# Designs tried in a protein design chat: VH-VL binders against Putative glutamine--fructose-6-phosphate aminotransferase [isomerizing]. Part 33

Target 1, 262 residues: Putative glutamine--fructose-6-phosphate aminotransferase [isomerizing], of Saccharomyces cerevisiae (a2p2r3)
Amino acid sequence: MCGIFGYCNFLIEKTRGEIIDTLIEGLQALEYKEYDSSGISIQGDELESLNIYKQTGKISSLKEEIDLYNLNKNLPFISHCGIAHTRRATHGGLRRANCHPHNSDPSNEFVVVHNGVITNFANLKALLMAKGYVFKSDTDTECIPKLYKHIYDTSIELGYNLDFHVLTNLVLKELEGSYGLLCTSSHFPDEVVAARKGSPLVIGVKGKTDMDVNFVEVEYLDQEEDYLKLNTQTKSSGNVLAAAPVKYNTCLRKSPPFVHNT
Key: E = the ipSAE of ESMFold2; O = the ipSAE of OpenDDE; V2 = 0.75 times the mean of E and O plus 0.25 times the DockQ between their complexes.

## First folded at step 13 (VH-VL; framework fv_becotatug)

Design N6 (from M3 with heavy chain T53R, light chain G30S S31N; at its last look DockQ between E and O 0.12; V2 from the best seeds 0.00; counts 0 for: pae E 8.4 > 2, placed apart)
Fold by ESMFold2, look of step 13:
Structure N6 (fold): chain C 262 residues (1-262), chain A 124 residues (1-124), chain B 107 residues (1-107)
Amino acid sequence: as target 1 above (262 residues)
Amino acid sequence: QVQLQESGPGLVKPSETLSLTCTVSGFSLSSYYVHWVRQAPGKGLEWLGYIYRSGSTRYNTPFTSRLTISVDTSKNQFSLKLSSVTAADTAVYYCAREYWEATGQSDYYYFDYWGQGTLVTVSS
Amino acid sequence: EIVLTQSPDFQSVTPKEKVTITCRASQSISNSLHWYQQKPDQSPKLLIKYASYSFSGIPSRFSGSGSGTDFTLTINSLEAEDAATYYCHQSDSWPLTFGQGTKLEIK
């Protein structure tokens, strides 16, 4: 009964309004029934900042909440990665604190949306609480962004400079259970990582208007866990565009009892 | 250093409008929900309402017809107006900041900083 | 609205003793309960956030516990400076509400 959605534009201008609309439309395409919460995360006005907007109730309630902020919807972004979630509470109840996205810390250094069950969440929560992390929700998901930050901060203290996908691999090694997740970070702007275990992942790529064929390349690590970093190339008639690190759009699992599509 | 300070007249006549200002420093009103809470003499704490930078407010039910909260982010001030006051409105009035994580909407959080309070007496 | 009922209303306590104050919510509020200390003629001061997390600079003798409807503030070794009124506060649902207060006095 949960859905997650991600949207990226790379070196092609989109306004904040267009980005918000695309994220909301992505959630509506996943929603086969009314869910009791929804949320998005997008870049804020300041460089490398992330904002979270979430609300209990229907997706229309999220739209109304976002409108109260009077955001500059015409603000352009040449590159942007946003994530979104809609769900019905099955563990932890219907509270705004339990809505996705979830953050790592007050500065939103890591922000996650997730579908699935993290079976070792009690152990992870106890460990992170002992490290000083404050939990405000009843959800297993809250452990994930906090674990990202813990591992990231530890890596920096030890003198490492990890790529986002390497950091993600380290986080996934500590998770038990099933999941589909998207993560964005203020430390890795214009990137989103997607990971799955036991659920389908569909990635769409839209090329320039002057190319009829879209191609997708996927970069895999040596490890056997299911995660992806996408490299995409598009070829244009009369133009050849150099390969860029990433351009992708991500959609994950709908509930099996109602719909079986992406 | 985060600081909140209430100011306004300490004496208000019945049926008039009580008006208070909270001046803040050490943080931006554009980033926080701010609240008014009062405490009648010898009584407990009573939440009145909040305001956010957008002008979005929420008032406790008994006060919806009499209470107006406003904000001026350029002056680092927010204010309370309570119309048609009676002796029952005699109280210490506090302004308070609601803690929240990052930029975005506030989650249901605690009050991390309070003003010193100002006593307002309603008497003829 | 959510009613918070504290117990006891008043307690006279000997220094160095353990003190327990309870707060009961009229419906589940998970861990969205916070504790404040108000000394005479002062504003409230946050002690415990999210039922069990100490706020910065709060002495370790203060601790909180509970979830759902039943919550407890514990002062493990009361000091003279702890004479105050203590309030619980819920942030789960609008309107925000406070308990009626528990006044602690030193014998």
Scores: ipSAE 0.023, ipTM 0.562, lowest interface PAE 8.4, mean pLDDT 78
Fold by OpenDDE, look of step 13:
Structure N6 (fold): chain C 262 residues (1-262), chain A 124 residues (1-124), chain B 107 residues (1-107)
Amino acid sequence: as target 1 above (262 residues)
Amino acid sequence: QVQLQESGPGLVKPSETLSLTCTVSGFSLSSYYVHWVRQAPGKGLEWLGYIYRSGSTRYNTPFTSRLTISVDTSKNQFSLKLSSVTAADTAVYYCAREYWEATGQSDYYYFDYWGQGTLVTVSS
Amino acid sequence: EIVLTQSPDFQSVTPKEKVTITCRASQSISNSLHWYQQKPDQSPKLLIKYASYSFSGIPSRFSGSGSGTDFTLTINSLEAEDAATYYCHQSDSWPLTFGQGTKLEIK
């Protein structure tokens, strides 16, 4: 069993240290059993960069891992999205490479934490490998961020600049199985997408002051939705996977700006 | 043909900064992790750190305060700066390419290509 | 860090003899162990990857075995050109580490 946790501050200043602490505390709160690995992803030092820190063992091991990088923990962020994960090694061995988050590439363009099982992982992996993607883990999760990148790159090549939630919908159409997942991307700073199919996911919203809206927009998609018809515009390279559309339960969109009660 | 070549001063004074450059050919730095490894005279190999195109770096713990690795993909070069050097930093410095394979079992990495190495002596 | 301890540190052998070098890890590293050969005044060269797989171009006389904490490099019939220092290397965990080396001299 795995646990996923996301934390976003929006127009509220938080230091990197506070963000890290919040993510770790979130993971600890999820810990009802002994986990054998944990990890987080946060904003890097460079603009629109994402860092991943993960380690086997206890949460303390993750903290030690993070400390090795001598991060400026006092760096302030007005807006930031971070994601975190703890797991037991149910899929893939107990190795750091199998720890979440998983990335699309060494530049961490897309970063994912996942709770669930992708049943068509083998097929997705084979297809993505054929396109030049290198897999580093034994987990089914690793195909997800790589799929994000593949679809993203393809969409860009086709002249589309998709919203993160639209891109996510396209990814989810290719995934089979059950999942709760969070995804962040260097292409979408200060955004996080959350999606679920069969797995539970809880969202909390808190404002500094009373807000007119204390919810996140949730979208329920049908398999008949086709935003880009990307499958009809096949190029010789970088085609969207031609998987059968699947219905997914919930996709969270970017929340509208917070409206404070005056 | 894959090739790595180290370059820099062979002599550095104590307390100064050791600066080396590795020039690569036959492959793109955008696609590979590249590492620095050193070897003191008559001693074994010591890993210093790596860099990827994105600027992602990892340093061995003893060097985190003194070591900076950077990359210039436009020149197919990456560099090492080691500050506050002492006699203990006298070594042959190697740059190396990391290779990986999708084995389906686990993620293993190894160094498939090395530079010839460059001796840096820290004078007393 | 994972400490790799090689045995022996030094060996003088006659050509055509079988040579065995051992590498012991301070903790289990599965098969994330590699072997390098370094000749005098040369850079290290990869011999064996993932404990037992020969790298391209490596003579068949070189082989590797082992898992977990105990690994072995074997040279079935030593050639004069095999005079070198051999290093085991682990890529299981950070920081990357090497064995202290085994120097082979040929009589």
Scores: ipSAE 0.017, ipTM 0.508, lowest interface PAE 6.8, mean pLDDT 85
ESMFold2 (binder alone), look of step 13: mean pLDDT 89; pTM 0.918

Design N7 (from M3 with heavy chain S56T, light chain S32N S56Y; at its last look DockQ between E and O 0.23; V2 from the best seeds 0.00; counts 0 for: pae O 9.4 > 2, placed apart)
Fold by ESMFold2, look of step 13:
Formats: sequence, C-alpha cells, structure tokens
Structure N7 (fold): chain C 262 residues (1-262), chain A 124 residues (1-124), chain B 107 residues (1-107)
Amino acid sequence: as target 1 above (262 residues)
Amino acid sequence: QVQLQESGPGLVKPSETLSLTCTVSGFSLSSYYVHWVRQAPGKGLEWLGYIYTSGTTRYNTPFTSRLTISVDTSKNQFSLKLSSVTAADTAVYYCAREYWEATGQSDYYYFDYWGQGTLVTVSS
Amino acid sequence: EIVLTQSPDFQSVTPKEKVTITCRASQSIGSNLHWYQQKPDQSPKLLIKYASYSFYGIPSRFSGSGSGTDFTLTINSLEAEDAATYYCHQSDSWPLTFGQGTKLEIK
C-alpha cells in the first residue's frame, strides 16, 4: 500500500507548523496497513527553496525526524504548496534513500512523490547517469525529478522558457508504465503538478468560507493520463497558451481505494 | 578554495574532556554538513558524528553520552568535545565536508574535502 | 550497524598490473558505497563515489563497480604512486561505517 498527498494554500496565511500538520494528517488518512516509509517536501526559509524530510518506519518516525531540525514552525506563508508520500518499498530494501520524495539534484530544483511502476526506468537511469546525474536510491521514482531537470536545463540552453505544465507533458511522454505523481519545483514557486495513469485523483477546494469557490485549471495529456496544474488563470485565446502560478487554498488528497496496483 | 583545518591540544589527560575546533573557509556553512572522523594510530577510520548549522546533530552510537558537536557560524568554526577520555581515544581527528548537501535532509553522505587531521594523545 | 569487509587486508603488487580490491557489505546498501585513498601521514582522498563515479581529477586507471553487497575497486595499470591504504565507506544507513582498509605496497 502507498499514497500521495498534496496541500496548497493561497491568500490564507498558514504557518509552517500548520502546513506540516496538514501534510502529516493527510498521510495518516492514507495509512491502511503497515507502511515502511513516509516523507514530505515543503518550502524552505526562502520562497523559492524546497526542503525534503523523510524516514523509514511509521509516520511517528517521520515526525521525530522533522523535530530534529528545529524548524521555525511559526514562519508564516501567505502561499505554499507541499507534497507528501507514504509507501512500502517496491524496488529496493527498507532504506531512507528509497523513501519519497525524491529530488533532481542537491538544490532540490524538482521534487517528486510517485505511486506506480516506471517500466523503462533502467533505460532512463542509464541515460541520466551518462549525463552526469547521481542516483542514490534503487527506486524507479528517482529518474522522474532528474528527467524534469534534464529537460528543463536543455530547454533553457536552447532559449526556451517552458511553463511547468508544458515541461511536465514532455517528461510524461518519456515515461512508460503506471504512475500517479505530484511534482513541485523551485523554478515554479506556488505551483504543483499532479499526473496520473489509471489512478484516480481527487481535488478538494476550500475557500475562506463554505460559500467561496476557488478556481483551478485542469489540463489533460491524453485519454489514459491526466495531469493537473492548479492556477488562477484561464486558458488565453489566440496563439498563446499561458499558465500563472497557482494561488489557491486547496487540499489535494489521494483517496485510498483509487491507488493503482495497491 | 575549500579548506578545513583542525586545531586543539595534542595531549589530553585521562578522564578529561578532549576539545577540538575545525575552522573552515571557501564554502557556505549553511550549505553543508560537517562530520568528525577519527583514526587510531595504525587503525582504520571511525565516524563520530555530524552537525548542520541549524543545530541538528547525529552521533555514532558508542559516543552518544560523551560527544558534543557544535557550530559557531559567526566564526566559521565547528567544535568537538569528547568527555571522559581514555587511552582508547588516542587518534588523529579529522573534520570532513559532506559533498552535495541539500537543504534540509541530505542524502549524499560522502566526504569530498578533509582537514589534514590533528593527533590527540590521551596519556597521563 | 553495517559492517564493510574488505579483501585483501594487504597486497604486494607489481607496477603496470591490474589490482582488484573488494568490499562486502553485511546487508544491501544499493550503490551507496564510496572509495578513499589514504597515503601515509595524509588525510583520505575521495576516489570513487556511489560505487562507480570517479571524483574530479581522479586518474582514469581507477574505477569502481558493484551494487547491493559486493563492490570492487579496480586499478588498471598500477603506478608507483598508488601505494596507499584504500577504504570503502557506506552512506546508506546510520551509523556511517568504513571498511577495515586494504594496504597496497609496490614490489
């Protein structure tokens, strides 16, 4: 059994402590049975930085791990996107290196949580190793954030300025197999991308009051796969497809019976 | 240019506290973990523990009751204190930098730069 | 605690020959194994990270391989300056541990 969970707030101040608590509570709602690991990613002290906290064992072990860092839990965020994961090890033994989230690089430019099996991960890993990427885990998931960074860096070198959903589409086209994933990036602050293949995705939207509605933009990649970018803008007319940073107080939760192959 | 340099007394009496300083330059203290590793004469390497500038530490199990690692970011200094020393604590003590440290939790625990080491002898 | 066992403990070797040093972990550590060279009276120097990636400036005659529990450091065409003690180091699990060392001497 495994699960992914995301949480976003916009124009509603939340402290780091409240964000962490919400992510942890989301993971606790996903626990059906014994899980071997858990992790979260949240914004660091700077708006465009991302931190990862993960640990083997029960969620209580993750809480203890987070407490070791003595974070400023009172730090306020008017806007924040966080992601979280629980799982049993699937491609490696019980080791912290195999826990989600996984990063692209030491600066955490792209951070991913994922359920499923990437059937071509051996080929992707070989390609990325040849490009100088260092793999520290046995999981297929590790190739995803590294592929994000590779395609992103290549696009910048070629003079392109891809938005996050376009970049995500390029990444997903290189993946074979099944997946449900959430991705955040220091290059796309206040944005989270959700994608699925054969797994349901549930989006909860909560405004300041029960009567308020938050606008979300959803874009689909194909008939069998969806990805989700939460933002405040509608698709523009004409020759320009644009996306703005997502500014919603939104909670994204993976429902237990919707997990593919689990 | 990355540099780490250990300093401290070369001789410590049994039952006293061994105190060492690692002075660093050429990199941001907030971007890296600093580890302490020791090597008894003619023996192999033994990992003691690390610290990050947030105050987060991890110590090797045999040392949890005797070891304190601290940092003074204003001085670019990391300190090691080992209490109640015996002759078994005689060793060359190294500080070492963890390469590719990421914000928050690092997963890259290998040592790209080492200090030149300082010998500490525990003798009456 | 993960025990790393190196073999051999000591080897006297001929220049220009291939040298192989092994490191066995007491449990799987994936590719989270690193190799260091330590010459007499010097601090360790990183050679190979993550089992097979050469560190910057390391001569191409040094290479590493392995995954899981069995790892190998290979020196192709040994040079006189390669006389040193070699250590493996695992970064998979706390506490971090080192192998006992393999001392190479030149015949």
Scores: ipSAE 0.048, ipTM 0.586, lowest interface PAE 7.0, mean pLDDT 78
Fold by OpenDDE, look of step 13:
Structure N7 (fold): chain C 262 residues (1-262), chain A 124 residues (1-124), chain B 107 residues (1-107)
Amino acid sequence: as target 1 above (262 residues)
Amino acid sequence: QVQLQESGPGLVKPSETLSLTCTVSGFSLSSYYVHWVRQAPGKGLEWLGYIYTSGTTRYNTPFTSRLTISVDTSKNQFSLKLSSVTAADTAVYYCAREYWEATGQSDYYYFDYWGQGTLVTVSS
Amino acid sequence: EIVLTQSPDFQSVTPKEKVTITCRASQSIGSNLHWYQQKPDQSPKLLIKYASYSFYGIPSRFSGSGSGTDFTLTINSLEAEDAATYYCHQSDSWPLTFGQGTKLEIK
């Protein structure tokens, strides 16, 4: 069993250090003795960049790992999304490579933390490998960020600029099994998507002041929807996977701007 | 064609700072990790550290206090600075590109292209 | 750090002979081992990636095997041009490390 944790500040200034501490504290709250690895993803030093830090062992090991990078912890962010994960080695051995978050590529275009099992991982892996992706971990999660990138690139090639939630829906249609997942992307700064199928996911929203609306838009994918018909339009190098529609997926959408009660 | 080329002084005095530059062509530094590796005369290879355009750097532990790696993407260059050098720092210094093949895991990659190397001798 | 120990340190061989170089890791590194060839006054050249996959352009006489802690580089028929020092390299854990090298000379 794994734990996932996300933290977003929106129009509230937080330092990198505060963000890291919050993520780590979140992980600590989830941590049990049986957990043997942890990791986080946060904004990098470059605009629209994401960094990943992960390590086997206790959270203290993760902290040590982060310290090796000599990050400017005083760097302020008016808006930021970070994700975190703790893991018990159920799928894949105790290796750093098996730790979450997992990424799509070295530039971390898509970063994912995942709790659950992707039952069609073998098929997805085979397809993605055929597209040139190389897998390094022994986890079923590794296919998810790569799938994001594949679908994203394909959509761009076809002239579509999809919203993150739409892109996520396309990814979720290809995933089978049970999951709770969080995804961040350099293509979607200051956004995080959360999705679940079967696995529980809790979202908390807090405003600095009283807000008129304290909700997050949730989408239920119970019906087959073809947003882009990508499978019929893709060129030979960028085919979207043709999978059966997945029912009962829940995708968390970006909420509209909060209205503060003045 | 992918190319890396090291440049810098061939001679550095003890206690001074060794400064090297690696100029790359045929690829973007924004897409690849680049590493420094050195080789003392007649010895093996020693990893020094890497840098990525995102600002991610990692240094080998023995060099954390003395080593600084930086990147200038506008010039297609990245640099190595090693302070307080001694005779033990005499080596051929290589810059190398890490190839990823879309793995997304930097610590599992290999070096596909190397510079020719530049000899730096530390001597009074 | 992960220590990679190669064997032998030095070997003098006759052309067309089979050459075997071993690399042992101080701990399991899965398949995250690579082999490099370095000729005199040249930079290292990648031969084998991920224990057993030949890099492009590498002659078929070069092969790699192994997993976990024990790895082998094999040259099934040595050519004169194969005189070089060979290094194993692990990318499993930080810091990145190399074997001490195996120097092959041709008789």
Scores: ipSAE 0.012, ipTM 0.481, lowest interface PAE 9.4, mean pLDDT 84
ESMFold2 (binder alone), look of step 13: mean pLDDT 89; pTM 0.918

Design N8 (from M3 with heavy chain S31K Y33S S106T, light chain S32N; at its last look DockQ between E and O 0.06; V2 from the best seeds 0.00; counts 0 for: pae O 7.2 > 2, placed apart)
Fold by OpenDDE, look of step 13:
Formats: C-alpha cells, sequence, structure tokens
Structure N8 (fold): chain C 262 residues (1-262), chain A 124 residues (1-124), chain B 107 residues (1-107)
C-alpha cells in the first residue's frame, strides 16, 4: 500500500523549508506500516520549474537526500503546490527509479504521485515508447506523466491551450484501473490536480479566516459530452489513445480568488 | 492451465507467405499480449513482434514490411504472416504470453508461458 | 537496439559446483532483465524476472542479481537437470532483445 499527500498554500506565505516539512510530516502521518521509499516534488527556483527528490529507505533518508542539495529553505512562496509519496516496494526491488514522484521528462514538465494500479499500463507504455518516450522505471505510474506530456504537446500542436483540469480529464480517459493520483506541472504553476477512481482521496481546506466556501469542486466525467473539440478529430489520427470512457472523479480546480465579501 | 500452441505448415517455399496460428487457453485475453519469437537452428532467440487483444501491434524493424500479426478473440487465436520468405526464415517459431496482472504487485513485460514451438523450414 | 552480451558462451561444469553466468547490457536497463532456461528440444522457461525475483516453481538454487548494465544468474550447487542454454532478456526498450545464450553442459 502506498500513500500520497499533497500540500498547497494559496496567498499565504510559506518558506520552502516549511513546505518540505509539511510534506514530510504528511507522509509520516500516513505511515501505518513500514515504507521502503519516499519522495516529494516541489517548485524549483524558477516559477516554471519542478524539483523531484526521492530516495529508498526511511523518510529520514529522504530528508538526508534533500539536504544534500543545499536548497535555500528560506525562499518564500506566496502560493505553492507540492506532492509527496511513500511506497512499499513490491516490484523491481528497492530502486530510486521506482520511487514516486514520476516525471514526464528530464525537465519535469509533469510530475505524478500515484496510489493504485493502471490496468492498461502495458498498452500505454508500448504506445508511448513507440512515440519516443523512454521509461526508466518498471512501475505502471510512469506512463501517467508521459501521457500528460503527450496529450499536452498534441493539444498545443493543434492550437489548443487547455486548462489543467481539462488536460487531466483527457488523460484520465486513457487510464484504466483504480487510482488515487496527484499531478503538478511546470505548465500550470501553483496548481495541483487530484483524481480518484476506486481509491479514497481526502481533501482538507484550511483558511486563516472563516471561509465563505469551504469545499472543493468535484467533477464527474460524463461519458461523451465533455470531449473537448479534440475528440472531434476522427479516431483515425493514430495519435489519440482510444480508451473506453470511464467515470472519473477529478478534484481540485484552481480555487477562484476568495472574494472576501467584506 | 495456461497453454499456448503453435500450428501451421512445417514447410514453405521461397517467396511464399509463412502463416502460423497460436491457440491459447486457460486465461483471459483481455489483459495480455502475445509475442512471436523465433529461433533459427542452433541459434539464439529473435523477437518478431507482438499484439494485444485490442489489436495494437508492434513489429521488430527488420520485419515491418513482411510481418503481420493479428488476433481473433472469438477463437482465442493469434496469427502470424510472414511474406516473401527465404531460407533465412527457417526457424522454430514460438508464441509467448507476456504476463501482466494488475494486483498489489505489478509484474510486467516478461514471458511467463511459451508454446512448444513449431518448426518451419523454407525450402524449394 | 539494446545488445545483451552473455559470458561465457559455453561452460562445462561438475554437479554441485556453483555456476555464474553474466549478462551485460549495452546501456542501462534498470532491473528490466529476465532469465530463461531452454533445454534441448524444449521451449524457453522463465527462471528469474526483473533481475532478482524467482519465478514460481523455480528451485531456490537459482538466483539473480544486478542492475543497470551488469547482471548475474547464479546456480548454487548445480544439478544434472540444469544442463541447458540460458538466455537473458531485456524488456526495457524496443525492440525486445535476448542475449546470445550460455550453454551449460554437465560433466
Amino acid sequence: as target 1 above (262 residues)
Amino acid sequence: QVQLQESGPGLVKPSETLSLTCTVSGFSLSKYSVHWVRQAPGKGLEWLGYIYTSGSTRYNTPFTSRLTISVDTSKNQFSLKLSSVTAADTAVYYCAREYWEATGQTDYYYFDYWGQGTLVTVSS
Amino acid sequence: EIVLTQSPDFQSVTPKEKVTITCRASQSIGSNLHWYQQKPDQSPKLLIKYASYSFSGIPSRFSGSGSGTDFTLTINSLEAEDAATYYCHQSDSWPLTFGQGTKLEIK
């Protein structure tokens, strides 16, 4: 069993150190059994950059790994999204490559943590490899960020600038199985998407003041209707992964700015 | 019990098309891919290509122009067609299952079950 | 393509001896290496998956190790029935490839 944890601060200043500590503490809170690997993703020094830190062993090993990078832990962020993962390795041995988060490419355009099983992984991997993607791990999760990138790039080529949640919906349509997942992207700073199918996912919202709205919008993908114009291009273009429509729950849209009704 | 069995003509003339069938039993086709691998006499193993039950295929580069793999799910049969054969195509041909199961433990991309193989000789 | 080179090509060994077969990949493949045993006039049989995991029903004398580019199959205390050709196989990248094989003969 794996654990996933996400932390977002929005219009509340947090230092990099505080963010890292929060993510790690979150992972520790999820620990009910001994995990053999852990990892986090946080924003890099540049706005459109994501860093990934992951290590085999105990959470303490992850902390040590992070410390080796001599990050400026005092760097403040007014808004930030980070994701974290712990894993019990049952496959591929204790390799750093198998640890979450997984990325789309060396530039970390898309970063994913995942709890669950992608049942069509073999097919997805084959397709993505045929398109030139290189797989480094032997986990089913690795196909997810690469799929994000593929769909993103394709959408851009077609002249579409999709929202992160729309992009996510397109990705989810191609995924089969059960999952809880979090995804961050350099293309969507200060955003995180959460999705679940058959796996529990809990979202907590905390404000400094009483929030007028204390809920996260949950989107249900209805079968046919929400296929963006991208689907109007005939199934014949070899680049669209044809997956059966599956009902997906997507959580966490970029919260509109809290209009404090003073 | 998982079983794969190759069948087809043991002799094919040069320039003709080699046609083989792999019949599978003992497992659901929905989650597996079937691969074709051949072995020339006294030589090693050569991967030819694969097919998923969805119909998705991939061929090894040397065979892209000559090889066709197909599936008939209603019959639990996978087919291989290799056109324009030469003596170099003489080999034992195997079909193999690529194991994948979405359980708590992920296992992918190894051949857990093989057919017995069928010898195909290309001769005039 | 990824080239897998096995060593040795051939080995004649006495029963109860320890046997080591190596497989080197032309590039890093992580743990995406598998070992097969093929006896004469038989199909290949899976021994080890992902470098170090024994397949079901495989005797404990068989073990695998390695990662990246260098892998090893070890037979601890060889039995007469272990006379066969052994192949390493990578599933890391297309096309799928095999080592050239290592033939073990029992003295």
Scores: ipSAE 0.019, ipTM 0.508, lowest interface PAE 7.2, mean pLDDT 84
Fold by ESMFold2, look of step 13:
Structure N8 (fold): chain C 262 residues (1-262), chain A 124 residues (1-124), chain B 107 residues (1-107)
Amino acid sequence: as target 1 above (262 residues)
Amino acid sequence: QVQLQESGPGLVKPSETLSLTCTVSGFSLSKYSVHWVRQAPGKGLEWLGYIYTSGSTRYNTPFTSRLTISVDTSKNQFSLKLSSVTAADTAVYYCAREYWEATGQTDYYYFDYWGQGTLVTVSS
Amino acid sequence: EIVLTQSPDFQSVTPKEKVTITCRASQSIGSNLHWYQQKPDQSPKLLIKYASYSFSGIPSRFSGSGSGTDFTLTINSLEAEDAATYYCHQSDSWPLTFGQGTKLEIK
């Protein structure tokens, strides 16, 4: 069992430390029996850069990994999109290379967290390897960000300037199976894409006006803009998550009418 | 042109501290880390540890108490200090670079360029 | 700690023959295995990255294969200049480790 969490603040200043804390708290709220890996992706020091921090073991191991870098946790972001992933412990050691997030390339042009099974991953991997992409993990997920980069680079060569949601739709058309995923990109720095097929996805929106969510099922908070105040109340009451307004891009696909999904 | 060069004393007495410097050029310190690897005469390669310019370090377990790796980015220099040396520390010491971006830890990579190595003999 | 075991430890070879060197990992490392060549009194030189990808400038007679726990380095049509010691190296997890080496000599 895997958990995916995303957090975005839009035109509401948050520090890097606050963003990291929110992402980690989101993972802890998933209430798994025990974790065997976790990871996050956040913006780096440069505009339009992305950092990945991931580690096997408990969430505390992820915190220790992040602490090794001595990040400037006071760095402010007026807008930011971060993603996070955790995986439930199994009866075997995991390889760090298999932890999420996964990237497209060493510069992290596209970064993905994913739950589910990509049933055609072997074919996609073979195709991408033939195009020169280097795979480091055993996971089906690694194909997704590399496919994003391949399609993106091809579109640029052909003279197109695709929106992130259009690019995402092209990527999703090549995927078979069931999935829930979040993608961020250095090419689309204030955006996150969420997509699902056969896996549950819940979006929380906090602001004066609720978002239009006709494409996905969502749970709303009490319309408070103060995430810290609401999270204090939520921590006392349970596992409700909050998000700041974001540039919306829900992929135009449909879930099955009824399923018992994770 | 990528270049790494080790330097330091060729002879160190037992129980003293071995100090080496690796001077680098031709690449961005924001995109690479430098590792230290040694090779005893006639033996295989032994990884010692690494450092990134943010101060992140890791040392191989046998060396945790004796090894210090540091960097001076203004001089393009990486340093290794190994305290309380014995004859078992006689080896050729290499510095080698690993691709690593300041974008955080993505994975460990291969060592694409190595220095020429410097022999350190521990003898009275 | 991941142990890499190479075979053979030593091989005496005739020029233009095919040579195969193996590396076995004590646990799965995916494709996170790299091969280096070290000629006498020289520094190691990267040959193959991520099990099967040739590094820039490496002669095409060198190739690598494998994943998981079993890996091979192949030299097709050996040249005299290939006399060296060959090491595998894993980058899957800490601590980083090397195989014990395989020495190739010319008959």
Scores: ipSAE 0.140, ipTM 0.617, lowest interface PAE 5.9, mean pLDDT 78
ESMFold2 (binder alone), look of step 13: mean pLDDT 89; pTM 0.918

